VH-VL binders against q0atu2. Designs and how they scored, part 139

Target 1, 119 residues: q0atu2
Amino acid sequence: MLDKKARIRTSREYRNVFEKGKRLSGRFLIIYYVENALDNNRFGFITNKKIGMAVIRNRIKRQLRAIVREYQGQVKNKHDIVLVARAGIGKSSFEGMEKDYIAIMKKAGLFARNANKID
Below, E stands for the ipSAE of ESMFold2; O stands for the ipSAE of OpenDDE; V2 stands for 0.75 times the mean of E and O plus 0.25 times the DockQ between their complexes.

## First folded at step 6 (VH-VL)

Design p2 (framework fv_ivicentamab_arm2; at its last look DockQ between E and O 0.24; V2 from the best seeds 0.00; counts 0 for: pae E 8.2 > 2)
Fold by OpenDDE, look of step 7:
Structure p2 (fold): chain C 119 residues (1-119), chain A 119 residues (1-119), chain B 110 residues (1-110)
Amino acid sequence: as target 1 above (119 residues)
Amino acid sequence: EVQLVESGGGLVQPGGSLRLSCAASGFTFSSYDMNWVRQAPGKGLEWVSIIGTAGDTDYASWAKGRFTISRDNSKNTLYLQMNSLRAEDTAVYYCARGEYWDSTLFDYWGQGTLVTVSS
Amino acid sequence: AYDMTQSPSTLSASVGDRVTITCQASQSISSYLAWYQQKPGKAPKLLIHDASSLESGVPSRFKGSGSGTEFTLTISSLQPDDFATYYCQQGYSYSDVSLTFGGGTKVEIK
């Protein structure tokens, strides 16, 4: 699991990202991102009921957390980033999710220039 | 107060069919996953089936093909259609509300309805 | 598949005793484990979720611990109201939808 300080946890924090952040859509993910006043990044995850039952949503959420954790050190600092799972993500593989995450984060310009773990 | 009340249980011959109902109250039924869990006399708990809020369903491997879970949100009612019943299907059948945290569990249970399959 | 193994199957104890029940998962389920209490002729009652979080109204003498594949339910001082059967349940289900219970542990009076 992500470090506690690296997680968006409150409704107020989520609202701030949605209201002031930028939105970018990928195949399986939508990201909302905004600069924060911290020295670290915070991530939030949303899996709506259109994806499926709680078992499925929880699985997707865990998978997304794993992906974010894997690439966390390569993301530009001082950002709040919310990942919203799209309806089709339930049929995607883990690799597909990862690929989509990388693609959308690149498009958003959120990876550091010297990131060497990103293909 | 959350309440779940099962009904429809009774005596049935092998090969017969039976339809169970679960009447829900005290919460927004349509917002929760619902489950059936059974317990043979003197035995442990065994998950049978789940239905999500979008109507998506899944079953225990042994239940597939013989059991069908469904819901009517307008009536706040959960159903379990049981076909081709066998002696080993004899059990108390519970309806249980699925709770969404980071995992999937059953936070509220009905008192169960007894199904007896015997010639 | 996530198989859950509980031990012991039966446990005889006296009021005031410290009781320990274990639950083992066939593979890691992180902390996604729940504990239930069931009394004869009654429906199961959720006691603990996420391995260690007590449900509202559950006495503090109940404690859940563990992560990964090993989990424990401890009753620090057994009370008359605690004689019952306890079940663990995994709520992980990473690949296929499967919500499996342990075999149960019957705590009976010595």
Scores: ipSAE 0.740, ipTM 0.903, lowest interface PAE 0.7, mean pLDDT 93
Fold by ESMFold2-Fast, scan of step 6:
Structure p2 (fold): chain C 119 residues (1-119), chain A 119 residues (1-119), chain B 110 residues (1-110)
Amino acid sequence: as target 1 above (119 residues)
Amino acid sequence: EVQLVESGGGLVQPGGSLRLSCAASGFTFSSYDMNWVRQAPGKGLEWVSIIGTAGDTDYASWAKGRFTISRDNSKNTLYLQMNSLRAEDTAVYYCARGEYWDSTLFDYWGQGTLVTVSS
Amino acid sequence: AYDMTQSPSTLSASVGDRVTITCQASQSISSYLAWYQQKPGKAPKLLIHDASSLESGVPSRFKGSGSGTEFTLTISSLQPDDFATYYCQQGYSYSDVSLTFGGGTKVEIK
């Protein structure tokens, strides 16, 4: 689990990210992101019913939180980031979701610099 | 060395169907996202579809409902099933590998196979 | 929507010339642009990724530059092997679940 302070908790905060943030689409994920005025990053997670039944949506949310937590130290500070799972994510693997997350975070300029090429 | 060899192209009537194959060798096929990219005679490149390592798929909007991408990892083979073919689908179809970390980069391509849709 | 506009559509050049091709994105794509070379009757070949990083085996006379919405591919001292069509491609976003290429620039013998 992410720390409580690292989670977007209110509908007001989600709306702010959607309205003022930038949008970037990956294969399984869409991120909406905006710089915040805090000393930390906050993450939100949305899994809509098009993904599948509640058990699948809950698994996806759990796996996304685990991925975000694993890489939280590499994310540039002072951002609110909402991850929206695309309909196809239910057919992806954990590794596939992880690679997509890394790719979109790098492209958004939100990750510490890492080579995206093998070598 | 990496090799991709397409087959299955040919002449087909409008409204007909055709299935393309791409035989992969020289790399761990199951670890890579695979793509189809087409090029009409004398025209530019147009992305058709992608299939991920878990069998997850995405398509260009014009290809949805008519084309189906699939893979058989036991045979190291990529497929494109094309239905309801139109004259505008006439093109060379290329099999292209997505780079390991960033599948939006097409690092290796096959020679292509020509599909002609005509009566 | 990430439209990619490439110019010119064709250009004539001689061996030894410096050739510049431009690619414009309708929205910022940061540095996530690739360049491909396609010779007649052949498959495209990835030349440059991340706007300016040369693929292994690609001659140093090829140079990519730019960021945001404007990008260029420069070929210094054009060689006979370089007469081909060049395509840019955005790798920033799966906008509408589509990866987009520029329209291509054909480099022809003068």
Scores: ipSAE 0.278, ipTM 0.796, lowest interface PAE 4.1, mean pLDDT 89
Fold by ESMFold2, look of step 7:
Structure p2 (fold): chain C 119 residues (1-119), chain A 119 residues (1-119), chain B 110 residues (1-110)
Amino acid sequence: as target 1 above (119 residues)
Amino acid sequence: EVQLVESGGGLVQPGGSLRLSCAASGFTFSSYDMNWVRQAPGKGLEWVSIIGTAGDTDYASWAKGRFTISRDNSKNTLYLQMNSLRAEDTAVYYCARGEYWDSTLFDYWGQGTLVTVSS
Amino acid sequence: AYDMTQSPSTLSASVGDRVTITCQASQSISSYLAWYQQKPGKAPKLLIHDASSLESGVPSRFKGSGSGTEFTLTISSLQPDDFATYYCQQGYSYSDVSLTFGGGTKVEIK
């Protein structure tokens, strides 16, 4: 089997998503997404210095990782998906980030049609 | 291959100063939070300091005011300036990379450099 | 601040033994607990993150479990390569960047 590691890690992989992918904005998040040639999804996270100090950026990454893991079984396969934290995300709640993620993923058509537990 | 190589350890007198370096290779250094962790002879691990991707820093309470962490992204190098050294600062000092998704995890470590503070 | 206490400090074991190491947090850290292995003269190596998730290349005989305040690392059948010191580390405190390691457990040849 192909590698089931679900993380975008290289600058080339991120750049491919930004250059060839589609973009949708939510209240706290922007997603970029593109089909990949793998048998699985890969996720990446961008938190930059404008958001705050390392502890704040780490909190955001952990919360986003938890949200992605909760819904990953409902995401259509074969996509590279990058979540970009918007500047105001540091003041969001976990629930606010989760709601934003669900809404933006639904708008992108990235949830499988059998995803009945969303919302 | 991720590599971290510490240097600059040695014998210093109490009250003296020493600057440690950590040369990084095999990854995009500027994208990772970096840490120093120390281990006194025969003792456990003790976190010293972190520097984030934005240049933001934090320190263990016993290190504040005496130790300064810094980075030079153009040289892929992490530094620790240690001033007013005491006998209890005798330890092996490790350079450690914070994991991209959760920088409280240290996924790669250098070999360490020994600092001995003695008259 | 989240104090970590690790038990036992030292244990003696033979190849093939089942080894269990415990780590207790002074207050709940959810599942934000990591385990590191350190061999003599070497740097620590990350084994497990999020209490139970094995790092790449870590043998399946290693198992992490627990949540809240009590955590265990189990080696199901000790191998010669596993004689080392093991450290737990909490990664839960977002308001305090002071990262806390347990005191370590040295696994020695019996």
Scores: ipSAE 0.012, ipTM 0.659, lowest interface PAE 8.2, mean pLDDT 85
ESMFold2 (binder alone), look of step 7: mean pLDDT 90; pTM 0.918

Design p20 (framework fv_ivicentamab_arm2)
Fold by ESMFold2-Fast, scan of step 6:
Structure p20 (fold): chain C 119 residues (1-119), chain A 119 residues (1-119), chain B 110 residues (1-110)
Amino acid sequence: as target 1 above (119 residues)
Amino acid sequence: EVQLVESGGGLVQPGGSLRLSCAASGFTFSSYDMNWVRQAPGKGLEWVSIIGTAGDTDYASWAKGRFTISRDNSKNTLYLQMNSLRAEDTAVYYCARGEYWDSTLFDYWGQGTLVTVSS
Amino acid sequence: AYDMTQSPSTLSASVGDRVTITCQASQSISYYLAWYQQKPGKAPKLLIHDASSLESGVPSRFKGSGSGTEFTLTISSLQPDDFATYYCQQGYSYSDVSLTFGGGTKVEIK
């Protein structure tokens, strides 16, 4: 589970990331990201109804939060990052989502050179 | 600049088949869900089909079994294979891009291609 | 599955008029409703998403409102460029639900 301070919570904060941020797409995930003026990273998660029923969308959100938390220590500080789940994510595996996340974050230059799992 | 260009429309006999293409440019095609929407002459808009970034598909109930949506990300091209065509399938067929975080919204459309099913 | 009914089917108006178009869903779609504008011979253009959120570049005279089953599109001071057909569309994507458009409202010169 992510700490409260590591979560984007308000519509204004989401809007800022979408308006000023850069965008990168993977197979199952799209990220928007922008540098913030805080001492820490913040993450937001969006799952639209095209993904499936509420139970599926909630499962996807929980799995994405778990993945983000697992690799939190590898993310460069001072960024607001929004993960948008794509329609096809409901048919992916946990490993597929994790692989896509790592690939996108490395391509964005947001990961350290060595992306070891949190100990 | 986002552009969608449909092709493949024409006159077809009832019971015939036709394949429509949509050439996409000006954006990362593989990152977007894509749709086909049709409009019979002088009538309203009717959603036909969607294909997600993971290749997941959905169809209007009347299109199932007759129409097949597909995509080739290496060619930035969307397709609609139409089989067992009927007079009531006569319409302008539009290629439409699903909006980035909500693929049920159609933010860009092509000019359309006319399909006429007549003896 | 979801029926979308637009009213009126045709509306005659003059430049400067305030015009209102209504859209009714057969069942609640929350605020998953979009409005599109289509000019003769052209493809539709997305105007409003999520019932009330204006797309970039769309003039502020366009306003969407509503939730659940009843929605409206209002043009506060009709301009020559606004004579077109308008469509609502529901995007409530639960399993086995197709995307559906309203029948359209043609805004004509009086």
Scores: ipSAE 0.006, ipTM 0.549, lowest interface PAE 12.2, mean pLDDT 84

Design p21 (framework fv_ivicentamab_arm2)
Fold by ESMFold2-Fast, scan of step 6:
Structure p21 (fold): chain C 119 residues (1-119), chain A 119 residues (1-119), chain B 110 residues (1-110)
Amino acid sequence: as target 1 above (119 residues)
Amino acid sequence: EVQLVESGGGLVQPGGSLRLSCAASGFTFSSYDMNWVRQAPGKGLEWVSIIGTAGDTDYASWAKGRFTISRDNSKNTLYLQMNSLRAEDTAVYYCARGEYWDSTLFDYWGQGTLVTVSS
Amino acid sequence: AYDMTQSPSTLSASVGDRVTITCQASQSISSWLAWYQQKPGKAPKLLIHDASSLESGVPSRFKGSGSGTEFTLTISSLQPDDFATYYCQQGYSYSDVSLTFGGGTKVEIK
């Protein structure tokens, strides 16, 4: 589970990331990210109604948080990062979401070069 | 080491159907996203479809409703079912592996199988 | 849709020449661009990923550069093995847009 210090919780904080941040899209995820003035990273998660019913959206949020938590040590410090789930994510596997997350974070320059787990 | 071998191409009349196969070897097939990419004679490359590790699929807009991608992990085989074929579907169809961490990169390709749609 | 426009469509060159191929995206794709080489009768081969990163085994005379909407592939000293068609490909946006290739640039002997 992500520590509450590592979570973006207020609408104002989300708005700041969308307004000032950079955007990268992957197959199932979009990230918005901006450097913060804190000494830690913070993550936000958005699942909209296009994905499906609340039970599906809540499952996806839980799985994304688990992925982010697993790799949080690889993320460059001092960033606010918002993950927005795309409509197609509902048909993805946990592994599919994990692969997409790692690819996007690497391309954003936010991820350590040692994230490969099979090679 | 990594090999992809396409089969099932041939001559088909307009309105007909064909099923293409791609036999994969030299890697853990079930861990990779797989793609079909086509090339009309003397023309450029055109992405057709992808299938993820969980069976999640996506298609080029012109392929939706006519083409179906599928996989059989027990046989290490990728398929493309093509229905309602038209002259403009005439092309060499390539099987291509998506790179493990970034499935939008096609790191290995088969030699292709020619599909000719003609009377 | 992310249209990828490649230029020139054909160029004639001699061994030892410096050749430059350009790829333009209709919208920003950050650095999510790959380059492929295709020899006649053969499948394409991935050369460069993430705009500038060479694949293993690709000679250092190949250089990719650019970000956003404009990208280039440069071959600093053309070799006989380099006469081929080159394609750029965007991987930035998926889901509602197709993975798109440029139209290709054929590098042929002068």
Scores: ipSAE 0.007, ipTM 0.590, lowest interface PAE 12.3, mean pLDDT 84

Design p22 (framework fv_ivicentamab_arm2)
Fold by ESMFold2-Fast, scan of step 6:
Structure p22 (fold): chain C 119 residues (1-119), chain A 119 residues (1-119), chain B 110 residues (1-110)
Amino acid sequence: as target 1 above (119 residues)
Amino acid sequence: EVQLVESGGGLVQPGGSLRLSCAASGFTFSSYDMNWVRQAPGKGLEWVSIIGTAGDTDYASWAKGRFTISRDNSKNTLYLQMNSLRAEDTAVYYCARGEYWDSTLFDYWGQGTLVTVSS
Amino acid sequence: AYDMTQSPSTLSASVGDRVTITCQASQSISSFLAWYQQKPGKAPKLLIHDASSLESGVPSRFKGSGSGTEFTLTISSLQPDDFATYYCQQGYSYSDVSLTFGGGTKVEIK
């Protein structure tokens, strides 16, 4: 569940992440991320016209939101993270996008260190 | 407060044309994908068309070639041009806002405008 | 296109009842299903997205569940404000561009 407090909502907030954040590219996704001064994480999503028509872009946004929601408990606290869909993401499956998201979040060091361990 | 107000509905003969308008207020109209959804008297909901923030469009298969969705961001107004109208197009037409990151979810709706196609 | 079938078309219930509405997709849609509430003479209101995620301000007595082809909306203790018609909606699926709604379920007072 991504409630209002977990969303990047304004152009100024998006601009801050792009200007001050780090960038990491996956196969279908690019993330921009920066530590924030809040008590929680916030996520933003960008799909541009090169991905396809509105319905395709909206499917991608919905699928990315579902993926982010599923894994939100594993994400290190106090970060603003913007997901930018790359051209070609429209050819991916939900599973493909999910795998790419997990891979880039792990590479960025944004998943909690012990989240993948069996105790 | 988000508000959507439809207008332009009325009685029209089969084969005729009609243009619907939806006046938006209370939000940054240009940042949202917009939809038309219709409902025949006593029947269920049927999606008609979507227009994205970049002006890209998609239509229900039965609407393609007859209906044209458009928007004027300077006037915060959504339009639906309906041509070659048939009796089965009789319905209340709703203007619906797509949710910010998933515009296939309709988070705000107008009150609807009735279109009656009758001889 | 993905056909969405709701059952029942109409049900009669009393305040305090547990009400369950079913929505079936003709093919798997994963969890990409929303529920809407429509009161007589009013526009629909979004209640639930992604099968089970409650919209802000929607009472916790509303629960969505399911995945694949079978989905349910449950109202655990029906209130007077809940007498309405409910619609499920499939968003754009990978194999279809059409946004499709179920036929609706009218919950009326017994």
Scores: ipSAE 0.007, ipTM 0.577, lowest interface PAE 11.4, mean pLDDT 84

Design p23 (framework fv_ivicentamab_arm2)
Fold by ESMFold2-Fast, scan of step 6:
Structure p23 (fold): chain C 119 residues (1-119), chain A 119 residues (1-119), chain B 110 residues (1-110)
Amino acid sequence: as target 1 above (119 residues)
Amino acid sequence: EVQLVESGGGLVQPGGSLRLSCAASGFTFSSYDMNWVRQAPGKGLEWVSIIGTAGDTDYASWAKGRFTISRDNSKNTLYLQMNSLRAEDTAVYYCARGEYWDSVLFDYWGQGTLVTVSS
Amino acid sequence: AYDMTQSPSTLSASVGDRVTITCQASQSISSYLAWYQQKPGKAPKLLIHDASSLESGVPSRFKGSGSGTEFTLTISSLQPDDFATYYCQQGYSYSDVSLTFGGGTKVEIK
């Protein structure tokens, strides 16, 4: 479900989020976020060498994208949000990353209501 | 407009070396993982190497020790240093932009540059 | 390494035909599979990601399906522009770092 239009793709867009946006840190994630002029949210993902080899970083990006997609309906519309993975994320479980994402999004005031995974 | 333009291919004798370049434009080069993928004449696609945004690298098992991928973000350029070339390395080498949805994939490709290893 | 097997290696078809290409992984890759189209003398073009998600600008006659170890690419009404070689690619790469392509399926004019 995380379509191309829901993704930050250009350096200018990443730079805009970093320069004008707010920053919040979680245990495994940092988010930078700013309101956009679109009718939808866009997400960016950054994983760096400190996390591990390409295969580990690729896994982390896939898992973060899956988490973002699962909860995208609960995110307040009209925001550009960049997720930066912290070094310790490579040792986290999927559930650990999911909990951190929910906590940081709630703290940022970006969830329209209390976000819970429906079992 | 995303563009990737390879150069540096040519004829080389077995045991020789070549350095390939890929000039990127139309996107934030530093924000994407970059890849080399090759294709021998009349054959299928074969992944060669990846370099992440932080400079971390991975290689196909047959490429380890002979090929080195690198990038220069200030020049928006990707490189592949190929040493100890063999006849079976004869192929068109494509520069490809790495993207993550639920999987690693290649959303934009260059036109390719032909490397011929022959006496 | 994840072995990716495509079948058939070559198929002959006419404009208007429905064609199906199969891709099998040697072990489960969930839905982490992409499909590419390559026309003679040109670079590959991404058609489908995550097994079934159509890339922007790709005609709706292309459809991907499957999960786990068996995947299909279907072209519902073959057009002249569709005579090309198609490749699947696993992007899972968990137990082996190689991003593995299938052997390709060449769709030729009958």
Scores: ipSAE 0.006, ipTM 0.559, lowest interface PAE 12.3, mean pLDDT 83
Fold by OpenDDE, second read of step 7:
Formats: sequence, C-alpha cells, structure tokens
Structure p23 (fold): chain C 119 residues (1-119), chain A 119 residues (1-119), chain B 110 residues (1-110)
Amino acid sequence: as target 1 above (119 residues)
Amino acid sequence: EVQLVESGGGLVQPGGSLRLSCAASGFTFSSYDMNWVRQAPGKGLEWVSIIGTAGDTDYASWAKGRFTISRDNSKNTLYLQMNSLRAEDTAVYYCARGEYWDSVLFDYWGQGTLVTVSS
Amino acid sequence: AYDMTQSPSTLSASVGDRVTITCQASQSISSYLAWYQQKPGKAPKLLIHDASSLESGVPSRFKGSGSGTEFTLTISSLQPDDFATYYCQQGYSYSDVSLTFGGGTKVEIK
C-alpha cells in the first residue's frame, strides 16, 4: 500500500495536476505530472466507467497501486503524478500494465538516473 | 458535510415487497459507488449490494433475484427494491458510500432504516 | 471467497486495559482491511483503513496492524467511549461472497 503522504487525495490537488502538469499517453495509461513543493512524490489514480464494472475498476486500482509502489523508489522526487486508466486497461494483464507504466514514465523522464528496475 | 438518510423501512408480510431510499448530500453523488449493508437484530453486518458509478450492479449471492439496487443521480438518491421478502430479511438496512480513491470500504453510513418481515 | 474470521466474539475489559482483536482472512488480502466501530442503535463508523491508517479524528490509542491473512486491532488503553462492537472488513474485492465483514467483537465492561 502507498503511504498516506504519497497519495493525492483532494479534488484541489488533482485539479492542480491537470491544469499545471504535463500529459503523456500510453497504451493503457495516461499520466499527468507536475513538480510539487514537497519532499516526496504523490500519486493519484483515476478510473472511469469505460473500464468496466466496479469489481474490475477496483482490481485495476489495486494493480496500478502495486505497480506504482514497486517502482516508487526509482521515481524522481518532488512530483505529483496522476495515472488515468484508459478503457482498454480492463482487459490487460498486470504485466502489460507494468510495461506500459514503465514506458510512459521513461518517456516522461520521471525515473532517476540510477534506477535499476526499469529494463 | 456528507449525509446519507435512509427511508422506506417498515413492517411487511412474508412474500411482500418494499422499496428503500437513501438520500445523499454533501458530496458528488454520481462520483461514488453506493452500497447497501444490512444488520439483523443482534447480529453482524452483511453486505447486500453495490451500484457503481456506471450503473453497474452486483449482489450478495443470497440477494440475487430478489433485491435490485438502483440510483438516480439527478436526485442524489439510492434505492433498494426488495421482493419476496422473508423473515430472515428482517434487519436494519444501511446505505453506505464506497471509497472513491482507496481500497473497498464504506467511509460514510446512513442511520439505517428498519425492515421487519413478519406475519 | 474471502472469509473473515474475527476473534474473540466477546471481550470483557476495564477502563485502562489493553484490548486486542484479531481478524483472519481465508486468503491474502494484502493490506486491504478496514476496521469499524459500532455502538448500540448507531451506524458503523470507519476507524481504520488499509490495515493501519487511522481515519481523521480517531484517537491514537487505536492501532491497526497486519497484512496478508492476519490482522489486529489494538486499543492501548481502553476508554469509556470505546465500549462497542468492532468489525473488520476485507477491502480487497467485490464479489457475491467475498465482500464480507468479520463476525464482530463486542467489547463490554467487565
């Protein structure tokens, strides 16, 4: 589980990311990211009705949180990052999601130079 | 302030029907999964049904075919149609808001409405 | 299915006592476990989410711990306001069977 302080929790925080952040699209994910004034990164997750039923949406959230947690230590500090699940993610495998996350984060330049789990 | 107010409970004969309502306020109703949870007198909590933001529904195995959950986002109201009621359906029925950002949980509950099924 | 077994069913204690309630899942639910407090005639109140995260306004004497299949709620020093029934709930997934609560633990005055 992500630490509470590592979570984007308020609508205001989400709006800030959407309005001021950069946007990149992957196969299954869209990320919005912006620098914050904190000493830690914060992550947010957005799922929409196109993904599927509540059970599916819940599963997707768990999986995305697990992925983010796994690579959390390799992400550059002082960023707010929102992951938006695309419609096709509901039928994707965990490995597919992970691969997409890594690819999009690399493209965004959000991994630290010394990151070693992103091959 | 988040508020959930159940209504529609009462005395009904076995085989009868009853429709419960839950009026929501203080939050964006359409953005949250909504649930019904019941509690028989002196017993524990039992999940009944969920309706997602997309209108998708799911039920406890024992509830399928007899209970129908629905929502009207324009009225900020949750419903539970109960048919073919049995004595064992006697309980306080709570509407509960599903967690929006985190794990599956119920962060806000109504006061409950009592349904008594008796001849 | 994610069966939740809660123990004990009833616990008698005095003010100031350390109280421990256990919740066991039939299979791993990671840290997706919530604890609720319910007083007679009232709706349940969420106390802890994600196994160990206290909700706003919950006293620090409440502590949730555990992961996987074993979870514990601890009240370090029981207060008069803490006499109630507590429930664990798996928050891992929705299903017709698995979205369940523990059987509850009634904490009553000794």
Scores: ipSAE 0.053, ipTM 0.759, lowest interface PAE 2.8, mean pLDDT 90

